VHH binders against UPF0301 protein Anae109_0457. Designs and how they scored, part 4

Target 1, 199 residues: UPF0301 protein Anae109_0457, of Anaeromyxobacter sp. (a7h7h6)
Amino acid sequence: MPSPAPSGLAPGFLVAAPALGDPNFAGSLVLMAEHHGEGALGFVVNRPGPVTVAEVLASVDEDLRRAAEANGRAGAPVLVGGPVQPERLWILFRPGGIGADAEGAVPVGNGLSLGGSRELLEALVRAPRGDPFLLLLGYAGWAPMQVEREVAAGAWVPLELEGSDLVFDVPLEQRWETAVRRLGLEPGGFLVGGGGASA

## First folded at step 10 (VHH)

Design A5 (from Z1 with S52T)
Fold by ESMFold2, look of step 10:
Structure A5 (fold): chain B 199 residues (1-199), chain A 126 residues (1-126)
Amino acid sequence: as target 1 above (199 residues)
Amino acid sequence: EVQLVESGGGLVQPGGSLRLSCAASGRTFSSYAMAWYRQAPGKGRELVAGITSGDKTTYADSVKGRFTISRDNAKNTLYLQMNSLRPEDTAVYYCAAEPKYGSLFYSPSGTIYDYWGQGTLVTVSS
């Protein structure tokens, strides 16, 4: 009997297996935004970069940076979303009505939207209700069938996108471990089957 | 760095036709999603037409059936054929690369920029 075709990986997460050695993706949690016959698009959501949100906002408009700082929304790092187009700025946000109608905003699913326009950035920062957002530079791209082969080879473990908390509520340094636990595994035992010995 | 340059704007009578071009320099753009936007005086920018890297097209309802987006990958040029023009089509028309999610970039030198052309003015009047 033929094996069923794999289901689509977007929306969803890919959890890097410990054996994944590529320095762009080792230890990463990747949010998958697109997966179709021509390839896939995703973002590493747990890798901070050297640029801060405040620095990006200041380059747009110093008043924008000040507005974000006044609302406690400027102190986060910009994330390294992946190695492709490392200058391309992306905005992930949890729409609460504000920013949902912004030019270029596209639903990813399950409480997440993606955009990358100046107008969206300004709207999110200046909005009185302050929808949660994060900024990323660059993205991860896969050629046709590439991500499917990498999953089949055990480089990634897919995790369903049940909500947006892994992106906005779980601290960066805990996101990979939290994802592993949601797969039903213990992070210290991932791929080994759990458990260590004491000396 | 890719540079986008629009051309082909001008003054045209209602019911007339015009073809806009957007030439890319410094890079082959055949793998990019491209779009035309327009901005009328005193209004925000709006999407007119888009084309994916796989040549799938989309159109704003207001131009569907009258405008055709296309590209010639051999010439690195995006086109907008505009037929049956109306005074409401008067605007500055802009070309953009990778607009599905927005075309915003942050350089290593600490400057923000977008991947837009300078615009070409289309005026429909008599």
Scores: ipSAE 0.511, ipTM 0.795, lowest interface PAE 0.7, mean pLDDT 84
Fold by ESMFold2, fold request of step 12:
Structure A5 (fold): chain B 199 residues (1-199), chain A 126 residues (1-126)
Amino acid sequence: as target 1 above (199 residues)
Amino acid sequence: EVQLVESGGGLVQPGGSLRLSCAASGRTFSSYAMAWYRQAPGKGRELVAGITSGDKTTYADSVKGRFTISRDNAKNTLYLQMNSLRPEDTAVYYCAAEPKYGSLFYSPSGTIYDYWGQGTLVTVSS
């Protein structure tokens, strides 16, 4: 059974530079789950959407929504993970009681796992000590060599994944600027390569 | 992307057997969870059986002991062996490829759903 080789930008983050004007990604922090010769897969982790976790869970099973509410886990927004397949539901979680080998789950790295099955969602919500999780709709996809060119052009600044705190512990509205400051940059403006003035 | 084609449906008498197949084209799906769903006329779509990438299986209570899900990764094919068929098993049967992360969807209208193929009809009658 072949295992996937590690890739250069995943696991990790891409931090949107001020020059990135695409409305789907302006001001975004993107978690990179896959990056290889066939392209890349990532998720915007700081863009709340109009759907709540409670609404998604109620559509599965009203008992599931009630279980999540009883544990204080139903009120968060579902994130807008990106423009591709905007109805595709994804689950990011910090495995503990569920385990990294839960059905439909794949480790991303450093205590962060990704899945998107009904069975995983139910297991996370019903678990007694409840592993932290968040829900996303849609994803960001890159064709071969596309993300590399965008990084080289200064649209993104790579940030290494050192843990899961930017996903679970830093508030949504602070994630982008926290990432920028971890790179040693100023959130008010920067240029890739350190040659520019802030605007 | 993966395309799924179900086959093996047909008319069968109560107590009979059928084997459904779901052929996947394109990329291999050996790392994916796979599932069979069914939909009887006038009813919602329901899960029948699932199999993880590690070959752990799950069954609906109504089919336990009668149906067996399996797959052949060399042929990129999912199977459902259906034994001791009953008239209430009459339905269109759908295959779903769960990508290694899963294939759950949530529509703007508030409906949760999975990807599935075009379906194959199983009719159980005298």
Scores: ipSAE 0.310, ipTM 0.741, lowest interface PAE 1.6, mean pLDDT 81
Fold by ESMFold2 at other seeds, fold request of step 12:
Structure A5 (fold): chain B 199 residues (1-199), chain A 126 residues (1-126)
Amino acid sequence: as target 1 above (199 residues)
Amino acid sequence: EVQLVESGGGLVQPGGSLRLSCAASGRTFSSYAMAWYRQAPGKGRELVAGITSGDKTTYADSVKGRFTISRDNAKNTLYLQMNSLRPEDTAVYYCAAEPKYGSLFYSPSGTIYDYWGQGTLVTVSS
């Protein structure tokens, strides 16, 4: 039987191969939110930046900062989501109390939703359930066919998005290694070329 | 202060034309994806047309062939040329910078901001 064509890369993850040297992406785990004929959109989910969630919330409304601090949700860093539009604020969350398709949010799939509106940010912080969220600045963008070529060249290994635990439950510094182990690969070094790995 | 201001709306007969403008101030938007949305009375906001930073355009099916989105980066202005207008095109039209997923920003100076215009009303009726 002919080998099946690879499916789209979104929703899903890209795991940076050890040889990937681009300083924007070395050692990264990238959540892929869109992949289509005009390109792809993703977010590095394991690179902390210098801005804290508390700082962002204070710039909106000091009551939001206080609410988040009271619930232990303000001390996390804002992540560096990628080099494109580094002032663009993104909100990645595990929907629960406010719902996956709340105003200003778009489901990514498998327990993940993405947004970037003030209304969404305020709703997440004020929600009584305390749905987990991450803030990210910037994103990763690929031109048409670019991500496909990078995968084929072995810069990235695709990993299925089976749930949201790599984004919300696994500590930042462990996310890349956890993703590598889920692929059945050795974190200390691996080569693209096995029949089951997506290159 | 960074602002998007729509203009060019008004009352027009069916089959007529209007050109909407979205003037940006306080920041250059040449590297942004931009879009026009509309909200008809009693309905939700819908995408009308989008333009990427690389000038690729997209259109809602209901406006293809009648509307043209364009941008003038030197004037920091987004346009929507609307031809062959129909009563169903009656709505408040909004421009937005990178409107998918919302358009919230956090500056290096520690301020939060967003880029939506205030809207301009287009009424198509006899």
Scores: ipSAE 0.353, ipTM 0.742, lowest interface PAE 1.7, mean pLDDT 83
Fold by ESMFold2 at other seeds, look of step 12:
Structure A5 (fold): chain B 199 residues (1-199), chain A 126 residues (1-126)
Amino acid sequence: as target 1 above (199 residues)
Amino acid sequence: EVQLVESGGGLVQPGGSLRLSCAASGRTFSSYAMAWYRQAPGKGRELVAGITSGDKTTYADSVKGRFTISRDNAKNTLYLQMNSLRPEDTAVYYCAAEPKYGSLFYSPSGTIYDYWGQGTLVTVSS
């Protein structure tokens, strides 16, 4: 019988099970952007950091900060996307006026696009349509076969990406439990069933 | 401030060879995917060659078989060996860290920066 190929977790979410004790990922919801034979790339989408969108934009150009403030987009926290390359800035957005495959952006799927260029950031902030976006610092990375083993061991539960609402519309503090309910589980039951006291 | 510094460009005749270098200052890039890009006058910037953190390489079709990307992690240096050069290879060559999805960084000091080099000119002309 052939060994199954590692694939199929991206695009999608990983929901941290209660037994996952790693401080970088406990209680997290992870958006998976890449999954292939060389490994995987994902972003924690429910962990706010101390840096604001306004601070990042001001460091680019004060006019950029003012443009985002005028559209109510400057006050949000920059998310802690994961422990790898914690200075690397990522832009996750729901394209409309900019388009899913704009310069410097790659479609993730189901109304999500990902980028990380200065040009994309400026275009999103200055666009009159006001496409929603998130900023993240750092990412989660997995070596070949690592994420597959962690899923098989019950550390993560995959959830299909069927829309972008978990990353743009659901409040940060509700994202994990909303994901658990979409798996058909009750969060209280999932917490008990995940493996006892470690957190 | 993190910088990438390219060197090794110059004037060369068609059929000749050059080796470009890209040295990183202040930060190791052994865990980064790296790439070389080029921009000819009046054209957009195009990918030439990439190398992953696991040393898997990728090449544009126009340079495959003629160019070789490599890295020396002990020297924190990326290389592009360019053989059988053609006039169409004339461009400014740039190195970049993690160029897929872009290379934007926000430092703990509150400074935004791109992790791209300043470029080195390659001219292939008789």
Scores: ipSAE 0.475, ipTM 0.771, lowest interface PAE 1.0, mean pLDDT 83
Fold by ESMFold2 at other seeds, fold request of step 12:
Structure A5 (fold): chain B 199 residues (1-199), chain A 126 residues (1-126)
Amino acid sequence: as target 1 above (199 residues)
Amino acid sequence: EVQLVESGGGLVQPGGSLRLSCAASGRTFSSYAMAWYRQAPGKGRELVAGITSGDKTTYADSVKGRFTISRDNAKNTLYLQMNSLRPEDTAVYYCAAEPKYGSLFYSPSGTIYDYWGQGTLVTVSS
């Protein structure tokens, strides 16, 4: 029988196991923002979508797009955060000039904050410090006990959130493999390096 | 393309009652958490009451026992029943969808939009 699902998966990552076949999540690295008795909320952080940050900013205000372009902040893709509410826009950022729990933002922990308001988006783009941010459309949701069962079944491997580098500094296409190696595993086959005990 | 429209505000005397409504066009409320916020003159917006997709309710301490949030998913309408109104309740009242993290959306057509209402004024005075 698989190990019991860990409790307290947020903040943290879920690393998709190679056998996970769901096209929404195959090869994904998921940032877990909430995990409680009512379920869980997470974001795929390594799946680029067809929309650019520039396109989103232009639809808000053309001056906002120009401000982001002038500072080299508009060229990134908007990520596909998951299949739930695929039009809902989310903002992940590394707090600095904008505080971790500023109006419209909720701290995730370990150098990450999450929001989804127009005011937050404008503040981040215009902030003189240039706090790193990324945009996502949609999210991953789990019903009560669902994520625990999926971890216990081996669909996901939890990884601790030790900092924000997997979200901002590691290139998108390397994030899953980097996460696998931080677990002590090899990407090609997901081998347990320590013998499988969960303690 | 999606709009939340508040109504039911007005002038009432202290101790009176009002029922606010928030109607949506183009989307259903059944899968969303919804909330009422208010903004008094010279103050920031504050949460008044919330209701989850599972119909669990939350209230600010200042309104507990006097205000009731509810929704009618068939009519796509959120309500706030306000009883025993006080002058301190004077504010513009706003409804919002999914308010914890904000309510910003980007459509496949390239349009950004909010699920955030325009407000309805409640004035409590003699």
Scores: ipSAE 0.427, ipTM 0.767, lowest interface PAE 1.1, mean pLDDT 83

Design A5 (from Z1 with S52T)
Fold by ESMFold2, fold request of step 12:
Structure A5 (fold): chain B 199 residues (1-199), chain A 126 residues (1-126)
Amino acid sequence: as target 1 above (199 residues)
Amino acid sequence: EVQLVESGGGLVQPGGSLRLSCAASGRTFSSYAMAWYRQAPGKGRELVAGITSGDKTTYADSVKGRFTISRDNAKNTLYLQMNSLRPEDTAVYYCAAEPKYGSLFYSPSGTIYDYWGQGTLVTVSS
């Protein structure tokens, strides 16, 4: 008999609850790429880091940086994806043209794909479609049953991955609040908790 | 600055054995998932064997029971013991760190680098 799949939180988001005090995750929106019996893999998608996309591309090839600048794709920050392997470069993108054939590109779901190869990076930057992508350094990892316990303890609120706009279109500083509203909550109420009426 | 170097390839008879090594220079890879891939002439790279950071191993169906992946974290060395070799095992063998999504890194010094080796050729023929 096949074993049941344990991957209930991926693909999807985890929205950090206000009480989450871990400095790696406070105020974060996390995209969940994998969730299975050995644990989970996710990426903080609303935390800008000090490195720019232009800087990464220039370290590969100055012509690559120029190509990205010509298409308006070099000015964004590289995101801090999480505390694990903080030098590991990840590419999160909407698949299209050349990116769909790149070695190591893996569907996450609902129009998102994940990769981390030089070949993919170059293909996405040079692609005529201009497929949107993000660069991230590091990732978030959870041991077996860890993320489930954190959700049960109220540290995270799961949000379904309905589309990719929270990752690519909503500005970084608005992503957490937008996610809270999609849960049917007001950010003010979520942050402070409701109570009895007062004058 | 960081590199993986495969060794131990060569010509071997069908039914023979060979042990491949992959030595890492620089950073330890004990916290990384590691894998061996192979690329036969005219084909893409395929996964041969993997080992997680928790030492759980996986194998391609074509090599199960014949190949064993292992590592020695004190020496930063990954191994592939290949037994009962067949002509279809002929390929260039590569090691990689964190290979599922690619293994690209960006250092604090502003250097881009990746954890794939150059490969070592294994030829199985009579």
Scores: ipSAE 0.384, ipTM 0.747, lowest interface PAE 1.4, mean pLDDT 82
Fold by ESMFold2 at other seeds, fold request of step 12:
Structure A5 (fold): chain B 199 residues (1-199), chain A 126 residues (1-126)
Amino acid sequence: as target 1 above (199 residues)
Amino acid sequence: EVQLVESGGGLVQPGGSLRLSCAASGRTFSSYAMAWYRQAPGKGRELVAGITSGDKTTYADSVKGRFTISRDNAKNTLYLQMNSLRPEDTAVYYCAAEPKYGSLFYSPSGTIYDYWGQGTLVTVSS
């Protein structure tokens, strides 16, 4: 009998399997922030969008954009976090100088925190040598039992969140393949239609 | 832009009741989680009650059994029924969309905005 669907997917990653045909999630690496009886909340962390961090910051305050440029923090794309509420701005960061729950942020675990307040955005941008952060628009949502069924059906492969390096240190275009290798799979074999994971 | 406008505040004696309304314009709120917050003099904003898009409700411990959050999607309106009011309930009451992590949005037109109302004052005093 197959193992029962996991219930503890957050904190953690979901790695999209090659057979996943949904264009919102094909080839994606998803960070799972919540998983409970009412469903799940996650963010695609490897899909760049057309909006830049500089553009978002300029809409707040031109001085804020300039502060980010001076510290080399303005050039990154805002990520497409998922199809739900595509105008909603999220902030994912590695706390260190700023506390994990600063300005209403919520710890996800293992060196990651999640927020979405103007005050948090301003604090992160203005902190010199401050904590790494990403901006995301939209999120991925699952109804009750939906993510469990998708994992059981093989659409997603869970990967434990051991640290935050996959979100902040690995380049966007390498994140999915790095996650696949950490599962003990070869990306080429996984993409071409190879079998299950090798230990 | 989207706007939330609260109403129904006022002066009431301890033990009294009020119903607050929050009317949304610009976008329907049927797909949003919504909440009421309050801010007493000298305090930060605190959660009072929340309602998910699936109509699951949550309440602060201090208001459980006295306050009821509800919404009418046809009227695009959120409500807070407040019964058995106490002097400690005196505050400005705000409604917000998707407030758990913050309510920050970036529009396709390049505008950043918050999805909070302007507030309505409730004073409980004899």
Scores: ipSAE 0.450, ipTM 0.767, lowest interface PAE 1.0, mean pLDDT 84
Fold by ESMFold2, fold request of step 12:
Structure A5 (fold): chain B 199 residues (1-199), chain A 126 residues (1-126)
Amino acid sequence: as target 1 above (199 residues)
Amino acid sequence: EVQLVESGGGLVQPGGSLRLSCAASGRTFSSYAMAWYRQAPGKGRELVAGITSGDKTTYADSVKGRFTISRDNAKNTLYLQMNSLRPEDTAVYYCAAEPKYGSLFYSPSGTIYDYWGQGTLVTVSS
């Protein structure tokens, strides 16, 4: 029973450094779901979009929307998960009642699972134990060695996934700053060039 | 945005061969796991063959040794070479990207849809 080898950047987070100017990722916190020799897959978890969970659920089935509203789960925004396949719907959830390995779900680690099927969405919303979930449109992809080079260049600071609180319990607008502080950094201290200093 | 279009199906005799193609536009296939699925009349959709972003392949037991999945990254095209065809291979064949997570979409017009293209019909006579 050897102990597991440490994972690379997944499961984990990438915290956008202040100098990262790409409009797809500036100020972002990225959950890394996969990282292997052929690339990486991740999701921006702090960027709200214009679509609500209620709107998505109503397009499936009006009864589904009502079930989510009854549990207070319909008012949240759908997140902008990244620029790849911007119409593709993803479900990130903290499994309990339906299991981490339910049909169409893949464990990410540390109490997080990921999927993107109609069946999973319906199961999560209708389950008696209302497991927390997020909806995201689109994702981030990295080619082989790309994410490693970006980290080496200082575009991202890796943060270990210790639990799922940063995704489900910390408000969207506080997630990046909370991640920076968990790294032992100050948001202003590595965020600024000349603009952060007073004369 | 990636768009996937299947082609190459048709009517074929038992023991014959066909090559299916799945053409993509937009971002290259090399960043995606890809797969072929099929749906026979009156049956559910089943995995036929898969290929990871690292080019590892998998096959349903029913097609091992007869079908070969491959990818041409320069042409952004996925292939399924189907040899020694049998009547039970008759189905509509579909390609998919990152299929292990499912394939649910939400359009800008506010419509939810499960993305399975039109597919390509393969008919193998008894």
Scores: ipSAE 0.446, ipTM 0.785, lowest interface PAE 1.0, mean pLDDT 82
Fold by ESMFold2, look of step 11:
Structure A5 (fold): chain B 199 residues (1-199), chain A 126 residues (1-126)
Amino acid sequence: as target 1 above (199 residues)
Amino acid sequence: EVQLVESGGGLVQPGGSLRLSCAASGRTFSSYAMAWYRQAPGKGRELVAGITSGDKTTYADSVKGRFTISRDNAKNTLYLQMNSLRPEDTAVYYCAAEPKYGSLFYSPSGTIYDYWGQGTLVTVSS
């Protein structure tokens, strides 16, 4: 018997349509981590904030910051993941040699994992392999049926999560445009004629 | 910086009752999912009861019908009413905010914190 196909909007991306005027989400690319009957959980992955990874690590332990700097992993901005719980720290990473038994680390799919514990943060920073990670503050949340209605209304265009490159390899300022092109749309036409194309 | 402080633990006979409290000593927690966990000696932490920001509750099967989680947002206090206590309920009880992925937070003032309490001991002994 064949395995069930992935369902719902998670794992996946939502690409903000040009008509989406909410300042929390205008121009955003959102990684969807959960989607179920009680709602959805996602993260804006293209909005840098004013806090650096180095600042967060120094707040944990100055030696942790120094370890990350020695491995070239402290200089990035912490992303603004969304408006909900703006102090909550999230860790999005591409595991390749880190122990998966850190408290709360959960696979999202296609080489992405999500967590938010001190143990995970320390393991990633100190790991000899230097697995890529990024930090986010806050998240995007949707009530039951809310994200489905927003997609139906043309506010978001779903994009499948084929790999982790949009999160780790594409520069922040290019992520939205790259996602639009992967949908088979042009950013200029998509900006002018929002709501006319399906994903 | 915020802190969760548990209280109300102690020694009680089987069949007795205790009420645990968890008070926030900083920012309000009304927008957070909250939970009680417990850890018996030599065992891992286990979920006891949870409450969403919308006040929907969940319970471990072992405590359903005996324990009640509730919150008072005006007082920034989470409660666990524990009735019909059994020796197997003996554990350190912890209050936590948003524990699913870990409870690590970074404040606008540049302070990292765990939104997790220090624990209160409940001993149920004949």
Scores: ipSAE 0.539, ipTM 0.776, lowest interface PAE 0.8, mean pLDDT 84
Fold by ESMFold2 at other seeds, look of step 11:
Structure A5 (fold): chain B 199 residues (1-199), chain A 126 residues (1-126)
Amino acid sequence: as target 1 above (199 residues)
Amino acid sequence: EVQLVESGGGLVQPGGSLRLSCAASGRTFSSYAMAWYRQAPGKGRELVAGITSGDKTTYADSVKGRFTISRDNAKNTLYLQMNSLRPEDTAVYYCAAEPKYGSLFYSPSGTIYDYWGQGTLVTVSS
């Protein structure tokens, strides 16, 4: 029987190192949902975009927007999850009332589930218990062995996923620094050392 | 927005063949993983075959060796060649883009949409 492809970064985070210059990922915290022999799938969880949750919900159904506003769940920005498929809508949530294996959802680990269906979105918004969720547009993808090489080159520092608090309880603008502290590093090391001179 | 339209279904005797097509209108699908699903009366939808953006294929055990998924990115079309058909293959067949986590999209113009077809009926009976 064939063994599964190598895995080690999902579930987990990648913390962008200061030397990472790619505008899509500079200063980012990336949640890794898949890592296998065919590549990897992840989401930037600290980059707000111009679209609000309310706007997405109104596009589905105005009553859905109103339900979310009544529960204080409509005002957040939709996050920019990455540069691939920038119209693809993703739902990251901390299951409670609707369960980790609700229709259209796949557990990521440690109290996180991922989906992208209309039915899931409606269920989350209408659930009485108010399960926390994020909406994201687009994702980050890596070809086979690509993310491993980028980690080895120092572009990313892996951080274990030990709970869901970093993506739901920590404010967006503090997530990268909080991740750096959990690695045992001082954020100052990632704030000093700006762009190099051109030669 | 993108629409997926299945065609090629029909009535066929056991042992026969059909070729299903799924045409995408609007946008190209070359960067998407695509799949065929089927739903028999009284049952849930099940995966039949999938193809990644890198053209790697997978098949349900029940169809392996009889069905072949392929894509033609120049024609923006996904295919399912079905050979050696059995009565158990009777179902409505659907194509979908990126179905693993759901196929929900939000356009820059503020329109939400799903990337699934409406289905084509295949009936295998004597």
Scores: ipSAE 0.500, ipTM 0.781, lowest interface PAE 0.9, mean pLDDT 83

